# VH-VL binders against Adapter SH3BGRL (SH3BGRL): the designs that were tried, part 29

Target 1, 113 residues: Adapter SH3BGRL (SH3BGRL), of Homo sapiens (Human) (o75368)
Amino acid sequence: VIRVYIASSSGSTAIKKKQQDVLGFLEANKIGFEEKDIAANEENRKWMRENVPENSRPATGYPLPPQIFNESQYRGDYDAFFEARENNAVYAFLGLTAPPGSKEAEVQAKQQA
Key: E = the ipSAE of ESMFold2; O = the ipSAE of OpenDDE; V2 = 0.75 times the mean of E and O plus 0.25 times the DockQ between their complexes.

## First folded at step 20 (VH-VL; framework fv_diridavumab)

Design y01 (from v03 with light chain N52D; at its last look DockQ between E and O 0.80; V2 from the best seeds 0.79)
Fold by OpenDDE, look of step 20:
Order: C-alpha cells, then sequence, then structure tokens
Structure y01 (fold): chain C 113 residues (1-113), chain A 119 residues (1-119), chain B 111 residues (1-111)
C-alpha cells in the first residue's frame, strides 16, 4: 500500500497543492493509498523523519510533505513524483506494476521486446 | 550557519506576561522547527514547546499548557514565546533553538533571554 | 526531579577518558533517540551528539555516544581543559502526549 505523509494543518499553499496533486492522482487512478498525517499524529512525523533517507533530505530543514512510501520503502517527495508523472513513469516511481493498457505499460512492453 | 537572535532581557512582576522573540539571521525559518527551552539558575534545560511554522504545528509541554503561546511571523522570520501569569519560579534563561531534523534535535541555539520575575 | 538521571559530576585529568551516563525508561530513552548537549560556563547549550551516536560537523571524534536499553552514555577521550562544562542528555518521552525531557546534567571537571 502506498503511504503518503501529509500535513493537514499546513498553512503553505504550495504544500497543500502538492499534497492534493499526489492524493488526487492516486484517487483518480484508483491506486490504494493511506494518508499519514504528520501534523495530527506525532508518531507519523517521527516515522517519516526516521525513514526518509538522509540523502533525500533537503539541504536545510526537514523533509516536507508530501513524502511517498510504498510500505516501508521510500519512493520520493513531490518533485520526484512530479518528474515521474511527466515521464509517464509514476507506477514505476511508486514501485507498482503499470496496469495493462496504460501508456507506461506500453512503453515497458516495447522496451522488453 | 544559522544564528538565532533573541530579544533583550526582561524584568517582570508576578502575574504579568512576557513575550520573547527569536529571529533567524538568515531570514525566514522556512522548514525549520523552532523550540523554546528555558533554564533556571543552577538547573538543567526544560523544554517548553515547539513550532513548525510551515506545517502549522505547535505543541507545548504539559507543564506550560495553557500558559505559554508560541507564534511565528513567517514574513519577519521571527518566532515568539509568550508566557503569562508569571511567577518567581519562571525566572530563567529562555532559549530558542533551531531543529533542522524536525524531531527535537537542537542544532542551533540562541544566546538566551534572561527573564527575571520579582516583586 | 529530572526525568533522565545523570551523575551530578565527573572528573578526570587531561588526556584521560570519562563517561557520562544517562538513565531513563522505556517511554523515553528506550523509545527514541538520545541527544547530548555541552554547555560551557556562561554559554548556551551546544549540540554534541545526536541520534544516539552521531556527531555534528565540527565535533571531534573524541566525543562519542552510545545507547543500550534505557540508558545512554557519552564518552569523552583525550580529555582537554576546554571540555570542562555541563553535559545534558535529552530525548523524547512519549508519556503525557509526548514532550522533550532532559537529564539533570553532569558537571565535568578537568583536574
Amino acid sequence: as target 1 above (113 residues)
Amino acid sequence: EVQLVESGAEVKKPGSSVKVSCKASGGPFSNYAIHWVRQAPGQGPEWMGIIMPILGITKYAPKFQGRVTITADDFAGTVYMELSSLRSEDTAMYYCAKDSSGWYEFDYWGKGTTVTVSS
Amino acid sequence: QSVLTQPPSVSAAPGQKVTISCSGSSSNIGDDYVHWYQQLPGTAPKLLIYDDNRRPSGIPDRFSGSKSGTSATLGITGLQTGDEANYYCGTWDRSLRGYEVFGGGTKLTVL
């Protein structure tokens, strides 16, 4: 299951938008996911802090939501998600198998042929 | 390197309130967590609370709940701590501390603000 | 009165090794990372060790941290006169809906 760590109380319009973009994408594509609110639950915040890889942390400050995991495996932040989306590689980004008939699946099939 | 600049020393009467400010020299705090920690003379540090401005998170230690208010001015890059109903036991050095990890790692400290509560 | 227990004082001669213990419980040290702070006389605390055993930039390798169970230890080798200070351990305590706790501090005297 995809886990998206978000901050429900964020006053940042940018963060809110990014969170919505990720969640909206998952919903639209019927990808199962869990929201982990780091604002409402400190355990979520602690877990995120512990499990975002050090090399994936920003140069300054703490990792900002959304942070995306597949189970316990870190997949990336919004920028990584955005890039994956732009390249039609979101399923790969998420560590999921692209559904049949998807552009991503077609590209993968061609590469394997 | 980040520097935290705190407001000047305060002398207060019992029952009054004090508001201490903490400004980061580098500008807005961005995605930093700012903590307030006080230290009474001859004692160890005591955690008061945390604010994570960009996430809209504020939390206080149980001891100070209802009496302390931590706020942030994102534009001014300043965090404030207001403590009300002051008593003599509140006499202490009040530190703001930056936490880059977001989990109570105080990697930078202000120089502290002395608050003296006396009749 | 401190949630975390430290010896009130330790002392050693220059060049020697000292250890400072920090004892807690399963609700704090046993559950979260321990950080160590050095406070020189008349100054604000300074982060010395974080996440049990990590050193911030600029902290010499003479300083080390370890944790086992509900206890943490700060080690200082090659003791220098400049190491004379108060040392505090700190960690997150999950009780009472969570709050940061500190030890009572240890005064290190360099003989």
Scores: ipSAE 0.876, ipTM 0.942, lowest interface PAE 0.5, mean pLDDT 95
Fold by ESMFold2, look of step 20:
Structure y01 (fold): chain C 113 residues (1-113), chain A 119 residues (1-119), chain B 111 residues (1-111)
Amino acid sequence: as target 1 above (113 residues)
Amino acid sequence: EVQLVESGAEVKKPGSSVKVSCKASGGPFSNYAIHWVRQAPGQGPEWMGIIMPILGITKYAPKFQGRVTITADDFAGTVYMELSSLRSEDTAMYYCAKDSSGWYEFDYWGKGTTVTVSS
Amino acid sequence: QSVLTQPPSVSAAPGQKVTISCSGSSSNIGDDYVHWYQQLPGTAPKLLIYDDNRRPSGIPDRFSGSKSGTSATLGITGLQTGDEANYYCGTWDRSLRGYEVFGGGTKLTVL
C-alpha cells in the first residue's frame, strides 16, 4: 500500500499545498493510500527520518513532508511525484500497475512491440 | 549559522510560574527543531519538550505534561517555555537547543539561563 | 535515577585511552541512535558523537562511538588535559509515548 508521510499541523502554505496536491491526486485517481501523520505519531517521524535515503535528504535540516513510500520502499518527495505526473508515469513511480484505459497504460502498451 | 540566546536568570517562589524565551538568529524559523532541556546542579540533562515551528509540532516529556507549555512567535523568531506550579526541585539551568535532524540530535545549545525556586 | 546508566567517573593519564559506557534497554539504546555530549566546566553541552558512531565536523577522530545490544560506548584515545569534562549519552525511549532520555553523566579526570 502507498504511504504518504504528512504533517497535519503544518502552518506552511507550501507544505500544505504539496500535501494536498499529492493526496488529492491519489484520491481523484482512486489509488489506495494511507496517510502517516508525523505530527500525530512521533514514531511516524522516526520512521520517516530513518527511511528517507541519505542522498534524498536536504544538505541541512530535516526533509520536509510529503514523503511517499510503497510499503517500506521510498518512492520520492513532492518534486519527484510532480515530475512523474508530468510524464504520465505516476503508477510506475508508485510501483503499481497502470489501470487499463489509462494514458500510462497506453504508453506501456506501445513499448511492448 | 543559527545561534540561540535565552532570557535572563530568574528567582521564583514555589507555586508560581516562569516563562523563559529563546531567540534564534537568522530570521524566521526553518527546517529545524527547538528543544528545552534543563540541568539541575550536579545532575545530567533532562529533556522537557520539542517544538517544530514550521510543522506545527509540539510534544512534552511525560514528567512535565500539564505543567509545561512551549510556544513560538514565528515573526520574532522566538520560542518560549513556561513552567507552572514551581517547586524547589525545578531549580536548574534551562537550555534551548537546536536539532537540525528533527530527531533528538542537539547540535547547538544556548548558554542556558538559571531559574531558582526558593521561599 | 537516570534511565541510562553511566559510571560516575573515569580517569586516565594524558596520552592514554579511556572508554565511557552507557547502559539502557531495548526501548531506547536497543531501538534508536545514541548521541554523546561533552560538557566542559562552566559551559553548555556540545555534540560530540551522533547516530551511534558519527563525528560532527571539527571533532577529531580520537573520539569514537560504538553500540552493542542495549549498551553504547564512547572511546577517547590520546587523552589531553583539555578533555577533562562531563560526558553524557542521550537517546530516544519509546515508552510513555516517546521521550528523550540522558545518562547521569561521567566525569573524566585526566591525571
Scores: ipSAE 0.697, ipTM 0.875, lowest interface PAE 0.9, mean pLDDT 91
ESMFold2 (binder alone), look of step 20: mean pLDDT 88; pTM 0.904

Design y02 (from v03 with light chain S95K; at its last look DockQ between E and O 0.82; V2 from the best seeds 0.00; counts 0 for: pae E 2.3 > 2)
Fold by OpenDDE, look of step 20:
Structure y02 (fold): chain C 113 residues (1-113), chain A 119 residues (1-119), chain B 111 residues (1-111)
Amino acid sequence: as target 1 above (113 residues)
Amino acid sequence: EVQLVESGAEVKKPGSSVKVSCKASGGPFSNYAIHWVRQAPGQGPEWMGIIMPILGITKYAPKFQGRVTITADDFAGTVYMELSSLRSEDTAMYYCAKDSSGWYEFDYWGKGTTVTVSS
Amino acid sequence: QSVLTQPPSVSAAPGQKVTISCSGSSSNIGDDYVHWYQQLPGTAPKLLIYDNNRRPSGIPDRFSGSKSGTSATLGITGLQTGDEANYYCGTWDRKLRGYEVFGGGTKLTVL
C-alpha cells in the first residue's frame, strides 16, 4: 500500500497543493493508499523522520510533505513524483505495476519487445 | 551556520506576562522547527514547546499548556514565546533552539534571554 | 526529578577518558534517539552528539555516544581542560503525548 505523509495543518499553499496533487492522482487512478498525517499524529512525523533517507533530505531543514512510501520503502518527495508523472512513469515511481492499457504499460511493453 | 538572536533581558512582576523573540539571522525559518527551552539557575534545561511554522504545528509541554504561547512571523523570520501568569519559579534563561531534523535535535541555540520574576 | 538520570559529576585528569551515563526508560531512551549537549560555563548548550552516536560538524572524534536498551553513554577521550562543562542528555518521551526530556546534567571537572 502506498503511504503518503502529509501535514493537514500546513499553512503553506504550496505544500497543500502538492499534497492534493499526489492524493488526487492516486484517487483518480484508483491506487490504494494510506494518508499519514504528520501534523495530527506525532508518531507519523517521527516515522517519516526516521525513514526518509538521509540522501533524500533537503539541504536545509526537514523533509517536507508530501513524502511517498510504498510500504516501508521510500519512493520520493513531490518533485520526484512530479518528474515521474511528467515522464509517464508514476507507477514505476510508486513501485507498482502499470495497469494494462496505460501509456506507461505500453511504453514498457515496447521496450521489452 | 545559523545564528539565533533573542530579545533582551526581562524583569517582570508576578502575574505579568513576558514575550521573548527569536530571530534567525538567515531570514525566514523555512522548514525549520524552533523549540523553546528554559533553564533555571543551577538546573538543567527544560523543554517548553515547539513550533514548525511551515507545517502549522505547535506543541507545548504539559507543564506549560495554557500558559505559554508560541507563534511565528514567517516574513520576519521570528518566533515568539509568551509566558503568562509569571511566578518566581519562572525565573530562568530562556533559549530558542533550531531543529533542522524536525525531531527534537537542537543543532543551534540562541544565547538565551534572562527572565527574572520578582516582587 | 529529571526524567533521565545522569551522575551529578565526573572528574579526570587531562588526557584520560571519561564516560557519562544517561539512564531512562522504555518510553524515552528505549524508544527514541538520544542527543548530548555540552554547556560551557556562562554559555548556551551546544549539540555534541545526535542520534545516539553521530557527531555534528566541528565536534572532534574524542567525543562519542552510544545507546543500549534504556541507557545512553557519552564518552570523552583525551580529556582537555576545555572540556570542563555540564553535559546533558536529551530525548523524546512518548508519555503524556510526547515531549522532550533532559537529564539532570553531569558536571565534568578536569583535574
Scores: ipSAE 0.864, ipTM 0.936, lowest interface PAE 0.5, mean pLDDT 94
Fold by ESMFold2, look of step 20:
Structure y02 (fold): chain C 113 residues (1-113), chain A 119 residues (1-119), chain B 111 residues (1-111)
Amino acid sequence: as target 1 above (113 residues)
Amino acid sequence: EVQLVESGAEVKKPGSSVKVSCKASGGPFSNYAIHWVRQAPGQGPEWMGIIMPILGITKYAPKFQGRVTITADDFAGTVYMELSSLRSEDTAMYYCAKDSSGWYEFDYWGKGTTVTVSS
Amino acid sequence: QSVLTQPPSVSAAPGQKVTISCSGSSSNIGDDYVHWYQQLPGTAPKLLIYDNNRRPSGIPDRFSGSKSGTSATLGITGLQTGDEANYYCGTWDRKLRGYEVFGGGTKLTVL
């Protein structure tokens, strides 16, 4: 199960848009996911702090939402998601198998040929 | 390095309220938390609450829930703490503190400001 | 009163070692990182040790931290008169949606 860490109460327009873009993509593609709200639940905030890898943390401050996991396996932040989507590699980015007949599956099939 | 400056000392009567400001150097807030911590004479620090302006998160210690309000003017880089229904037990030094990890690592403390509640 | 218990005072001669204990519970020290603060007379607290045993830049390795179970320890070696201060432990406690708690403090005297 894909887990997306978000802050529901963020007043930042940039963070709100990034969260909406990730969640909207998952909904539009019927990818099952669970929202983990770090604003409503400090255990979620603690878990996110402990599980974003050191090499994926900012030099100063704390990692900003959205943060994307498959179960406990870190997949990336918004920039990683955006890059994956631009390269038709979102399912691979999420650690999922692309649906047969999808654009991502067709790209993979062409690469194999 | 961010510097924090609290507003000046205040003397208050029981039952009134106080609003202390904390101005951070460097303009609009970065991705760090600001905490309010008080220290009564001869006592250890006592955590009052946290604000994470970028995330829109505020939280208060159970002891102060209902009496404390922490707000931010993100553009001005200023945080406010208002404590209402003051009692003599609220006489203390009040600090704002920076927490870079967002998880209670108070890596920089303001100089503090005294609030005295008497008479 | 304090959720975290510290001895009220400790003392030692210059050049000696001292340890300061901080006792808590499974809901705080047992599950979370412990931080230590030094407060010189008339000043604000200063972060001395974070995340159990890490030192901020500028803190000499004479200062060390550790934890075991529900107890944490600050160690100071090569004691100097400038180390006379109050020392506080702090940690997050998960009770009632979680909040920060501090020890009552330990006054270090260098004789």
Scores: ipSAE 0.469, ipTM 0.819, lowest interface PAE 2.3, mean pLDDT 88
ESMFold2 (binder alone), look of step 20: mean pLDDT 88; pTM 0.907

Design y03 (from v03 with light chain D31E; at its last look DockQ between E and O 0.89; V2 from the best seeds 0.81)
Fold by OpenDDE, look of step 20:
Structure y03 (fold): chain C 113 residues (1-113), chain A 119 residues (1-119), chain B 111 residues (1-111)
Amino acid sequence: as target 1 above (113 residues)
Amino acid sequence: EVQLVESGAEVKKPGSSVKVSCKASGGPFSNYAIHWVRQAPGQGPEWMGIIMPILGITKYAPKFQGRVTITADDFAGTVYMELSSLRSEDTAMYYCAKDSSGWYEFDYWGKGTTVTVSS
Amino acid sequence: QSVLTQPPSVSAAPGQKVTISCSGSSSNIGEDYVHWYQQLPGTAPKLLIYDNNRRPSGIPDRFSGSKSGTSATLGITGLQTGDEANYYCGTWDRSLRGYEVFGGGTKLTVL
């Protein structure tokens, strides 16, 4: 299951938008996911802190939502998600198998042929 | 390196309020957590609360709940702590501290603001 | 009265090793990271150890931290006169909806 760590109380329009983009994508594509609110639940915040890889943390401050995991495996932040989406590689980004008939699946099939 | 600049010393009467400011030298706090920690003379630090401005998170220690208010001006890069209904026991050095991890790691401290409450 | 318990004082001669203990409970040290702070006379506290055993940049390896169960320990080797200070442990306590707690502090005297 995809886990998206979000801050429900964020006052940042940018963060809210990014969170919505990720969640909206998952919903639209019927990808199962769980929201983990780091604002409402400190344990979620702690877990995110512990599990975002050090190399993936910003140069300053703490990692900002959304942060995306597949189970306990870190997949990336919004920028990584965005890049994956632009490259039609979101399923790969998420660590999921692209559904048949998807552009991503077609590209993968061609590469394997 | 981040420097935290706190407002000047305060002398207050019992029952009054004090508002201390903490400004980061580098500009807006961005994705930092700012804590307020006080220290009475001869005692250890006492955590008062936290604010994570970009996440809209504010939390207070139970002891100060209802009497302390922590706010942030993101544009000014300043965090404020207001303590009301002051009493003599509130006499202390009040520190703001930056937490880069977001989990109570106070990696930078202000120089502190002395608040004296006396009749 | 402090949630975390530290010895009020420790002392040793230069070059020696000292340890400072920090005792808590399952609701704090048992469940969360311990941080250590050094406070020199007349100054603000300074982060010395974080996440039980990690050193911030600029902190010499003479300082070490460890955690076991509901207790944490700060170790200082090669004691220097400049190490004379108060040392505080801190951690997150999950009781009362969560709040940060500190030890009562340990005064380190270099003989």
Scores: ipSAE 0.865, ipTM 0.939, lowest interface PAE 0.5, mean pLDDT 95
Fold by ESMFold2, look of step 20:
Structure y03 (fold): chain C 113 residues (1-113), chain A 119 residues (1-119), chain B 111 residues (1-111)
Amino acid sequence: as target 1 above (113 residues)
Amino acid sequence: EVQLVESGAEVKKPGSSVKVSCKASGGPFSNYAIHWVRQAPGQGPEWMGIIMPILGITKYAPKFQGRVTITADDFAGTVYMELSSLRSEDTAMYYCAKDSSGWYEFDYWGKGTTVTVSS
Amino acid sequence: QSVLTQPPSVSAAPGQKVTISCSGSSSNIGEDYVHWYQQLPGTAPKLLIYDNNRRPSGIPDRFSGSKSGTSATLGITGLQTGDEANYYCGTWDRSLRGYEVFGGGTKLTVL
C-alpha cells in the first residue's frame, strides 16, 4: 500500500498545497493509500527520519512532507511526484502497474515497441 | 550555517516568570527543530521541549508541562521559551539547540544564557 | 537523579585510551539512538557521536561509540590534553509519553 507522510498541523501554505496535490491525485485515480501524520504521531516522524534514504535528504535539515512510500520502499518527495505526473509516469513512480488503457500504459507500450 | 543567540542573563524572584529568546541568523525558521535545554551548575543537561515551527509541532518534557511555553516568530527568526512559577531550583544556564534531523540530534548549541532565581 | 548513569570521572595519560560508559534501560538505550556530547571548559556542548556510533564531519576517528543491550560506550584513543572536558550521553526515553534524557556527565582528566 502507498503511504504518504504528511504534517497535518503545518503552517506552511506550500507544504499544505503539496500534500493536497499528492493526496488529491491518488484519490482521483482511486489509488489506495494511507496517510501517516508526523505531527499527530511522533513515531511516524521517527520512522520517516529512519527511512528516507540518506542520499535523498536535503543538504541541511530534515526532509519536508510529503514523503511517499510504497510499503516501506521510498519512492520520493513532491518534486519527484510532480515530474512523474508531468511525464505520465506516476504509476511507475509509485511502483505500481499502470491500468490497461490508461495514458501511462499507452505511453509505456509505445516505448517498448 | 545557522547561528543561535540567546537573550541576556536574567535575575528573577521566586514565583515570577522568565521569557528567553533565541534568534537564528538564518531568518525565518526552516526545516530544523529548536530545543530548549538547561544545565544547572555542576549538573548534566536537562531537556525542556522542542518546537518545529514549519510543521507546527511543540512538545514539553513531563517535568515542565504546565510551566513552560515555547513559541516561534517565523518572520523574526526567533524562538521564545517562557518558564513560569520560578523556584530557586530553576537557576541554570539555558540553551537553545538546533536539531537538523528532527529527532533529538542536537548538532548546534547556542552559547547559553543564565537565569538566576533568588529572593 | 539522572535517568542515564555515567561514571563521575575518568583519567588517563596522553596517548592512552579511555572509555566512558552510559547505563540506561529498555525504555531508552535498549530501543533508541544514543548520542554523545563534549563540553569543553567554559563552552556549550558539542555533538561528538550520533546514532550510537556515527561521527559528525570534523570529529576525528579516535572518537568512537557503541551500544549493547541497555548500555552505551564512548571510546577515545590517542588522548590529547585538549580532550579534557565533560562528556554526556543522551537518548530518547519512551516512558511518560516520551522525552529526551541525558546522563549526569563524566569529567575526563588527561594527566
Scores: ipSAE 0.711, ipTM 0.878, lowest interface PAE 1.2, mean pLDDT 90
ESMFold2 (binder alone), look of step 20: mean pLDDT 88; pTM 0.907

Design y04 (from v03 with heavy chain E105D; at its last look DockQ between E and O 0.85; V2 from the best seeds 0.75)
Fold by OpenDDE, look of step 20:
Structure y04 (fold): chain C 113 residues (1-113), chain A 119 residues (1-119), chain B 111 residues (1-111)
Amino acid sequence: as target 1 above (113 residues)
Amino acid sequence: EVQLVESGAEVKKPGSSVKVSCKASGGPFSNYAIHWVRQAPGQGPEWMGIIMPILGITKYAPKFQGRVTITADDFAGTVYMELSSLRSEDTAMYYCAKDSSGWYDFDYWGKGTTVTVSS
Amino acid sequence: QSVLTQPPSVSAAPGQKVTISCSGSSSNIGDDYVHWYQQLPGTAPKLLIYDNNRRPSGIPDRFSGSKSGTSATLGITGLQTGDEANYYCGTWDRSLRGYEVFGGGTKLTVL
């Protein structure tokens, strides 16, 4: 299951939008996911802090939501998600198998042929 | 490197309020967590609360709940701590501290603001 | 009175090794990371060790941290006169809806 760590109480419009973009995408594509609110639950925040790889953390400050995991595996932040989306590689980004008939699946099939 | 600049020393009467400011030299706090920690003379540090401005998170220690208010001005890059209903026991050095990891490792400290509460 | 218990003082001669203990409970040290702070006279605390055993940049390897169970230990080897300070342990306590707690501090005297 995809886990998206979010801050429900964020006052940042940018963060809210990014969170919504990720969640909206998952919903629209019927990808199962779980929201982990780091604002409402300190355990979520702690877990995120522990499991975002050090090399993926910003130079200053703490990692900002959304942070995306597949189970316990870190997949990336919003920028990584955005890039994956732009390249039609979101399923790969998420560590999921692209559904049959998807553009992503077609590209993968061609590469394997 | 981040520098935290705190406001000047305060002398207050019992029952009054004090508001201490903490400004980051580098500008807006962005995704910093700012803590307030006080230290009474001859005692160890005491955690008062945290604010994570960009996440809209504020939390206070149980001891100060209802009496302390931590706020942030993101544009000014300044965090404030207001403590009301002051008593003599509130006499202490008040530090703001930056937590870069978001989990209470205070890697930068202000120089502290002395608050003296006396009749 | 502090949630975390430290010895009030330790002392050693230059070049020697000292250890400072920090004792807590399952609700704090037993469940979260321990950080150590050095406070020189008349100065603000300085982060010395974080996440049990990690050193911030600029902290020499003479300083080390460890955690076991509900206790943590700060180790200082090659003691220098400049190490004379108060040392505090800190960690997150999950009780009372969570708050950061500190030890009472240990005064290190270099003989």
Scores: ipSAE 0.843, ipTM 0.933, lowest interface PAE 0.5, mean pLDDT 95
Fold by ESMFold2, look of step 20:
Structure y04 (fold): chain C 113 residues (1-113), chain A 119 residues (1-119), chain B 111 residues (1-111)
Amino acid sequence: as target 1 above (113 residues)
Amino acid sequence: EVQLVESGAEVKKPGSSVKVSCKASGGPFSNYAIHWVRQAPGQGPEWMGIIMPILGITKYAPKFQGRVTITADDFAGTVYMELSSLRSEDTAMYYCAKDSSGWYDFDYWGKGTTVTVSS
Amino acid sequence: QSVLTQPPSVSAAPGQKVTISCSGSSSNIGDDYVHWYQQLPGTAPKLLIYDNNRRPSGIPDRFSGSKSGTSATLGITGLQTGDEANYYCGTWDRSLRGYEVFGGGTKLTVL
């Protein structure tokens, strides 16, 4: 299952928008996911600290939400999600099979034809 | 590198409160946490609580729950710690400390400020 | 008293090696990262070792850390008089809904 680490208590407009954009996309496409709130549950914050890869962390400070996992496999942050969405590759980015008839599945079919 | 400066020393009576400030360099807060840690003379450090201003997260040590309040002024880059119902055993050096990982490795400590509680 | 137990003092001659222990439990050292701090006389603590055995930039490699079970160890080789300080371990404890705990400290004397 897709897991999205978020901070429900963030006052940052940028963080709120990024979280909403990721979660809204998943809901609109009926992709199953869990929200993991690092503000409400400190075990979620500890887990995120331990499982975001070192090479995916900022040069200084902690990585900012949203952070996206498929089960325990790190998939990326908002910028990686946005890039995948622009390239019609969100299902691949999430480690999922694109639904038949989707734009992403159509792109794959053309690439193999 | 972010620098931290606590406000000046305080002398307080039992039953009163104290509010200590901690100013971070570099303007508004970013993706690091600020902790308050105190140290009584001749003793080890004692963690009081954490604030992560950009995420809106606070947590207090069980010992101080109900007596401590940690707040931030994000634009001023300043964190405040208020300790109420002061007792003589609250006499200590009070530090603010930066935690870049977001999980309790205090990679920078302010110089500290003394709070003395005397009758 | 302190949740984490350290010897109150250790001493050794210049150039020698010393180790400082930190004993805890499965609810803290057994489950989480240990960090070490140096406090020179009259100064604030300074991070020496984080995540059990990693050194921040500027900390010489004669400082090392390790962890086994519910105990952690700070090692200091090539002792210098400037190493005289109090040394503290710190870690997360998951009891009481979780909080950070420290050792009572170890005073290192370089004779």
Scores: ipSAE 0.592, ipTM 0.855, lowest interface PAE 1.6, mean pLDDT 90
ESMFold2 (binder alone), look of step 20: mean pLDDT 89; pTM 0.914

